# VH-VL binders against Large ribosomal subunit protein bL20c (rpl20): the designs that were tried, part 3

Target 1, 123 residues: Large ribosomal subunit protein bL20c (rpl20), of Euglena gracilis (p07133)
Amino acid sequence: TRIKNNGISKKKRKRKISKMKGWVGGHSKLFRTGNQQLMKARHYAFYDRKKKKNLNKTLWITRINGGLKYYLTINEKYNIFVSFLRKTKTYVNKKLLSEINVRDSKSFSHLSKPIMKSTGINL

## First folded at step 23 (VH-VL; from u7 with light chain Y30S)

Design w1
Fold by ESMFold2, fold request of step 25:
Structure w1 (fold): chain C 123 residues (1-123), chain A 120 residues (1-120), chain B 106 residues (1-106)
Amino acid sequence: as target 1 above (123 residues)
Amino acid sequence: QVQLVQSGAEVKKPGSSVKVSCKASGYTFTSYEMEWVRQAPGQGLEWIGAIDPKTGDTAYNQKFEGRATITADKSTSTAYMELSSLRSEDTAVYYCAREGSYWDYWFDPWGQGTLVTVSS
Amino acid sequence: QIQLTQSPSSLSASVGDRVTITCSASSSISYMYWYQQKPGKAPKAWIYDASSLESGVPSRFSGSGSGTDYTLTISSLQPEDFATYYCQQYDNWPYTFGGGTKVEIK
């Protein structure tokens, strides 16, 4: 059962393998088919992780830019803001910063305004 | 500091295989993916493939699928790229590169490069 | 795959000149990445997320662009800037690079 192994819980897969233990002729072929689908799923999972990483980065940038425009009179691009953080050796997790803006936009403004002053941008 | 040190230059005959090593130090090897890129003499850069050293999962540029094999050894913090059925057009400098530092989700650092020369 | 077309392929310029390098993608990408490579050395991270300078990159470098069209600019060329510059996309596999722009002394 090729596709039935995909997405099946550990317990259900153990039960299926147990039922096959007394079965000789199909053992190697069935396990190879299941392993082939597992390898294909792992390959697509790896690719999907990379794509999701890029998509999440885009979402984080959009959220940060929204926060800058909402709480600051400075109309700055995300890239200039991040470049400033790196210059000051103030490393901030991009995901955390974007989630602070979504959940607590007032705290985002309090964090971002002093940092933006150090860029030489008129405030 | 983060460092990638590659194996030395190699001269190979057409039809043979080459295996380039990339020893990582200064960071947690299993926390970052490793990328392989090549550069033919006087030419630009071409991505070969990647490995997640934690899981062993790999992905390849379709141009190299079937000929390239990327592996990683967690115990030695070393990644490998093997290219089979070598042809003269495979003459290039082969680089390993780590995926991204704290703010950069791109290739940093790069290894010093390994020149592979394929000549008959 | 996403193709990157870099222009020009080479240029000759004098110290103090303003230099502009372009990179066009075959489809829209999120951000462009730039590397500097000197002869005999590995590429070095230079500009990330289209316009953000890597640590230690002089402020005379700038990046701009969005969608499919991106630019690297050197406002006043210095002797240490003679190198080959590559753009790169990180949106989809296979990751692709531009053909490179060699900046040479006139």
Scores: ipSAE 0.020, ipTM 0.580, lowest interface PAE 6.7, mean pLDDT 74
Fold by OpenDDE, look of step 23:
Structure w1 (fold): chain C 123 residues (1-123), chain A 120 residues (1-120), chain B 106 residues (1-106)
Amino acid sequence: as target 1 above (123 residues)
Amino acid sequence: QVQLVQSGAEVKKPGSSVKVSCKASGYTFTSYEMEWVRQAPGQGLEWIGAIDPKTGDTAYNQKFEGRATITADKSTSTAYMELSSLRSEDTAVYYCAREGSYWDYWFDPWGQGTLVTVSS
Amino acid sequence: QIQLTQSPSSLSASVGDRVTITCSASSSISYMYWYQQKPGKAPKAWIYDASSLESGVPSRFSGSGSGTDYTLTISSLQPEDFATYYCQQYDNWPYTFGGGTKVEIK
């Protein structure tokens, strides 16, 4: 006996239509038109998240460097710091590192001390 | 340990479609975007598209727009890339790769690759 | 889209040689990524954010650059370094890779 996929298809359609709620005119009422808009929206949303990620990354690196300036006077402070952390298999993401510096400078200092020792800078 | 395991090699005829799977393990599947990249024999890397498994949002290289469909199944932590209307030029190794988050946004790790051969 | 031009496309070098690979972007980018790929294998993350080495990458590797010009340098080529290297940009959609630089044994 052949199994029909109509139920699955209807569910998929319903899910898409639900995401079209609030749109104006045919975009909320017509599946084809709405689906096209949904695809565009998803694409733009995805792209915008990428942009935001880049902005956040820049911000986090800036904050990390801001903390490192007290311990490292050379360029590429962030790279040295991150390379050290990875070398020691200390996996902390940029966000967390930046937040540690902002919220708890003392803890960030403790993280930076081993790097200072390794580089011989500001010892 | 983070790992991406892809489906096996495929041989397809022109005009047909292929669906490659990428099973993720060792991390929270919905926390990272999944990228698809292909590499023709002896050629460079070409980005196909990506999906956010959490939202289902997708993005595609314009070159593949309308022909590539990327999906994700959260229940199985598996991403899929379907390419339709296959051409001989689509012969390539197809990779899935996880995009980093909050640390770096490069692709890591990569699946082992899936060879798709399109021949008449 | 941003075009990444790698040079050279291929080079032959001997063990111990200094190797420099360049990646030029058609527009200014903030971060450059490098991958190493060996035949029959998937690319491996190698250098991130232009100059940071991935864990496990030997110190003989280095990355530098800003704006439109980036470089990957191997101070002393080792046997295990023979591979193809790709640069990648994340800044602009779509993501793009350089054409690759194959480092072959002389």
Scores: ipSAE 0.440, ipTM 0.827, lowest interface PAE 1.2, mean pLDDT 89
Fold by OpenDDE, fold request of step 25:
Structure w1 (fold): chain C 123 residues (1-123), chain A 120 residues (1-120), chain B 106 residues (1-106)
Amino acid sequence: as target 1 above (123 residues)
Amino acid sequence: QVQLVQSGAEVKKPGSSVKVSCKASGYTFTSYEMEWVRQAPGQGLEWIGAIDPKTGDTAYNQKFEGRATITADKSTSTAYMELSSLRSEDTAVYYCAREGSYWDYWFDPWGQGTLVTVSS
Amino acid sequence: QIQLTQSPSSLSASVGDRVTITCSASSSISYMYWYQQKPGKAPKAWIYDASSLESGVPSRFSGSGSGTDYTLTISSLQPEDFATYYCQQYDNWPYTFGGGTKVEIK
């Protein structure tokens, strides 16, 4: 005996309709029309998040370099730092490194100072 | 270990649809976006689209917009790529790949690939 | 969309040779990624942020570049390096790959 899935379908529809609130005219009232707009909105939202990721990445790297400038005077500070972290099996993502520098410069310095020893670069 | 396991090879006729699955394991499925890329025989890589399994939001290459549908099932940690109105030019190996977060946004790892052959 | 042009499309080299692959973007990008792909296998992440090597990648590999021009270099080609290399950008939608560069045995 086949079990009908009407309940689940209704719930899904209701969830989508709730996201259409505030839209103009039929886009808030008509499921098909609203759903098309919702799909577009989600696509654009997704794209915007992708763009934001790149912006954040740039910001993080900038912040990391900002912290490293006190310990490294050469170019490619970031690459040297990343290579060092890899070598020491310290796998910390860019966001966290950036946040450490911003929120706790002292802790960041503890991460950065050993780089001078590894690279032979002295201030 | 992080792994992506894709469904088996498919042979389809022109005009039909194909749905490829990609089961993720070894990581939190909803924490990473899933990408789909294809590679025609002897050709380069072409990005198809992506999904955020957490939100269900999707994005597509305009080339495939309207034909490709990417979905994700959180309960099974499986992503799907459906391509409709298949053409001979759609013959390719289709890959799913995880996009990194907060470290690097490149694709790693990749599924083993699924060969889709479109022939009359 | 951003077009990535790799040069050359293919090259023949011998073990020990220095190999240089270029990737040119139609517009300025912030980051370039490189993948290595061997026949019958999925691509593998190889170089990120233009110049950073992924874990497990030999030091003979290097990446450089900025703006529109990026380069992957193998200082001394080894037998396991024969593969196809792809560049990729994430700056603009849609994501795009270069056409690939096949490094073959001479």
Scores: ipSAE 0.399, ipTM 0.816, lowest interface PAE 1.3, mean pLDDT 89
Fold by ESMFold2, fold request of step 25:
Structure w1 (fold): chain C 123 residues (1-123), chain A 120 residues (1-120), chain B 106 residues (1-106)
Amino acid sequence: as target 1 above (123 residues)
Amino acid sequence: QVQLVQSGAEVKKPGSSVKVSCKASGYTFTSYEMEWVRQAPGQGLEWIGAIDPKTGDTAYNQKFEGRATITADKSTSTAYMELSSLRSEDTAVYYCAREGSYWDYWFDPWGQGTLVTVSS
Amino acid sequence: QIQLTQSPSSLSASVGDRVTITCSASSSISYMYWYQQKPGKAPKAWIYDASSLESGVPSRFSGSGSGTDYTLTISSLQPEDFATYYCQQYDNWPYTFGGGTKVEIK
């Protein structure tokens, strides 16, 4: 046989029921507020993905130009280099190429020299 | 071959709505975002909005928010743009365009355009 | 919103002329993009990343600039180059285009 809960538990139940009545009356209002936050979150997520895509592209180009300038002593020939990659259908994307340059300068030079020679850029 | 083929020209009354379709082929539809742009006769280009077909997430130029609805159907590789409460100023050629990926972060290709005429 | 101001809005030129079109952004952008449009047709991608030519674009076209100020130059105008050229920023929503520069035959 179960003994009745102490008075503290009864107070907590009464407080909980009072909150539920406010939730029922404010349920459509709370639901509307929740929908507002959901819409804001989805909007910012989509916007954030677009912004990150563009910012990451800028970072990748800066790293590639740094590698071309520092290791291959050329004057910002990035656009010629990338144009040649597109024309020869070389599918090393900008992100991968920029990471190779940061992590392994010898591999960057090894990949870049034949391409630079093919474009007529002096090393 | 990557293609965007749009629905045909439409003539609409002020206050009505129009829904333009854009069927994609030759690439993975859900891997690229779709953009909508319009061009009034003799005028420049105006961005309407975009959709990520993978998630259904959209964004709109503030000018069109509340009137434009962009959707995508993954099963048919088709994007849609609906413009409601049409005005005579909405007479334009409406384009869909794929947002590029690596090496071409811009709009390529474009659909052939859909002329929407709003009159009388 | 980033506004793009193209100049001139139109120009008349002869075959063989050197033509320069400018596009100024109201705030700094990463790269400018250029499209060519002929009457009755969709715009074509022309110059990307400010200075890189899209496949099939003749070498007489060039692009340059950074920050807010960008140019498209045609070194020796050809009959097929008579068109309207638009600049575009891809940095922020809403994406915006310049007002266009119509290159007409004299």
Scores: ipSAE 0.063, ipTM 0.615, lowest interface PAE 5.5, mean pLDDT 75
Fold by ESMFold2, fold request of step 25:
Structure w1 (fold): chain C 123 residues (1-123), chain A 120 residues (1-120), chain B 106 residues (1-106)
Amino acid sequence: as target 1 above (123 residues)
Amino acid sequence: QVQLVQSGAEVKKPGSSVKVSCKASGYTFTSYEMEWVRQAPGQGLEWIGAIDPKTGDTAYNQKFEGRATITADKSTSTAYMELSSLRSEDTAVYYCAREGSYWDYWFDPWGQGTLVTVSS
Amino acid sequence: QIQLTQSPSSLSASVGDRVTITCSASSSISYMYWYQQKPGKAPKAWIYDASSLESGVPSRFSGSGSGTDYTLTISSLQPEDFATYYCQQYDNWPYTFGGGTKVEIK
């Protein structure tokens, strides 16, 4: 889990490679070194997206559980609620659900209650 | 119905390469990452790497870096894993598995597996 | 790399027994998963986020744990539970799996 170089260093490398590409003369082997650095940067970007995805999923689940417990007085866990959403083919983005709960609890309750009612679970 | 269908079993000689395919159906191929895992006979599971089929970005277990190449074809909804410089210890069942983005859970579904046998 | 140590490697138990499988991580993790694998089949997602049952998993299964120590429990073992169970961490690449626990019915 390596930490990338300082951002200033990356700016200098990018500028140097760009100037080489703008020359009227022949090809440079330094371009091949720059391509290897680009592939490493894309790998780290992919890794960072996966780390952010995991953190966001944890946050979204916590917010949804909070909404189920607080606004709907539901003792059932997030997993049971989501499984009913999938069984009824009701597609709701986890991120959207968590953001609705934070900023508009009425919409979260309005969306969630009919789904839970269809299961026979008391709200 | 979400489904991953892999190519058939292969027998390879040491030093050669193998390319296993994984055709996805029943979902939007570019919305989910694809993972590759192998299982040697009678042994546990080992992660090989992953691809984001939307961008083509890949990541590999360092054990396989330089030998494994994971690709995806958006037009056929098919992911590929190629392993070069095969050795006898690469004999295993190779699985593809979908990784979820939202409501889907990690590594679900899995392909049926592709047995790759490396022998003389 | 995060190593996962499952225990036991195998066990035999009678129908109706309570069975416990442990998974210990070499460092603290937050994203633990369990899979069930029947012979000749691909693994199936079983327990996600350490304790949440996947759809269709019988309620006799439960998961618990945090940090480095995680547990899968079967409260009343049934013949269909004969399988190998694997834990997996999703915290860091490379993703790693436990060595597996083979559950046999006496």
Scores: ipSAE 0.065, ipTM 0.595, lowest interface PAE 5.5, mean pLDDT 75

Design w1
Fold by OpenDDE, fold request of step 25:
Structure w1 (fold): chain C 123 residues (1-123), chain A 120 residues (1-120), chain B 106 residues (1-106)
Amino acid sequence: as target 1 above (123 residues)
Amino acid sequence: QVQLVQSGAEVKKPGSSVKVSCKASGYTFTSYEMEWVRQAPGQGLEWIGAIDPKTGDTAYNQKFEGRATITADKSTSTAYMELSSLRSEDTAVYYCAREGSYWDYWFDPWGQGTLVTVSS
Amino acid sequence: QIQLTQSPSSLSASVGDRVTITCSASSSISYMYWYQQKPGKAPKAWIYDASSLESGVPSRFSGSGSGTDYTLTISSLQPEDFATYYCQQYDNWPYTFGGGTKVEIK
């Protein structure tokens, strides 16, 4: 027996229409028009999230460098630090490193001090 | 170990469609965006689009807008890339790649690639 | 979109040579990524954030640059380094790759 999926299709359509609420004119009322707008909106949202990620990355690196200034006087502090961490098999992401520096400077110092010994760089 | 395993090679006629799959393992599928990149024979890399498996949100290279459809199945941790209205110029190896998060926002790892040949 | 121009497109070098590959962006970017690709294989993440080496990448590799100009350098070319290298940016939509630089044996 052929199973019809009309009910499922209607539900999917309804879900999409619900996401179009608040849009102007036909974009909120007409499925085709609204769906096109929805697709665009989702694409832009996707891109905006990527931008946000990039901004966050920059912020994290800035914060990390800010913490490292007490241990390293040279440029490319972040790269040196990351390379060091990888050599020591300490895998910590940028976000966490940034947060450690901001919220727990003591812990960050424990991560950073060994760099001085490794690189021979002193303040 | 994080791995991306893609479907096998495809041979298609012009005007037809191809759907390539990418099964992810070794990590939380919904926590990372999945990217699609292709490479024509002897040519460079070209970004096609991406999907956030968690939300289903997608983004596409304008060049492929309307022809490429990227989807994800959370239950099977599999991403799909469908390309319609195939042309000879679409002959390429298609790659899926995971976009890094928090540590490295680059493509890693990559699938093994899927050769799609479009010929009459 | 941001255009990435790699130079040279190809080069021939000998083992032990110093190799320099450049990637020029049409607009300023914050981060540059580099991939290594060998024939018949998928690209591998190689250098991230312009100058950080991915795990497993030999120290003879280095990356530098800022703004629009970035460089990948191999201080002493080894046999396993013969490959094609691609730069990539993801700062701006859409993501773009350089044309690639094929490093082949002289």
Scores: ipSAE 0.318, ipTM 0.793, lowest interface PAE 1.7, mean pLDDT 89

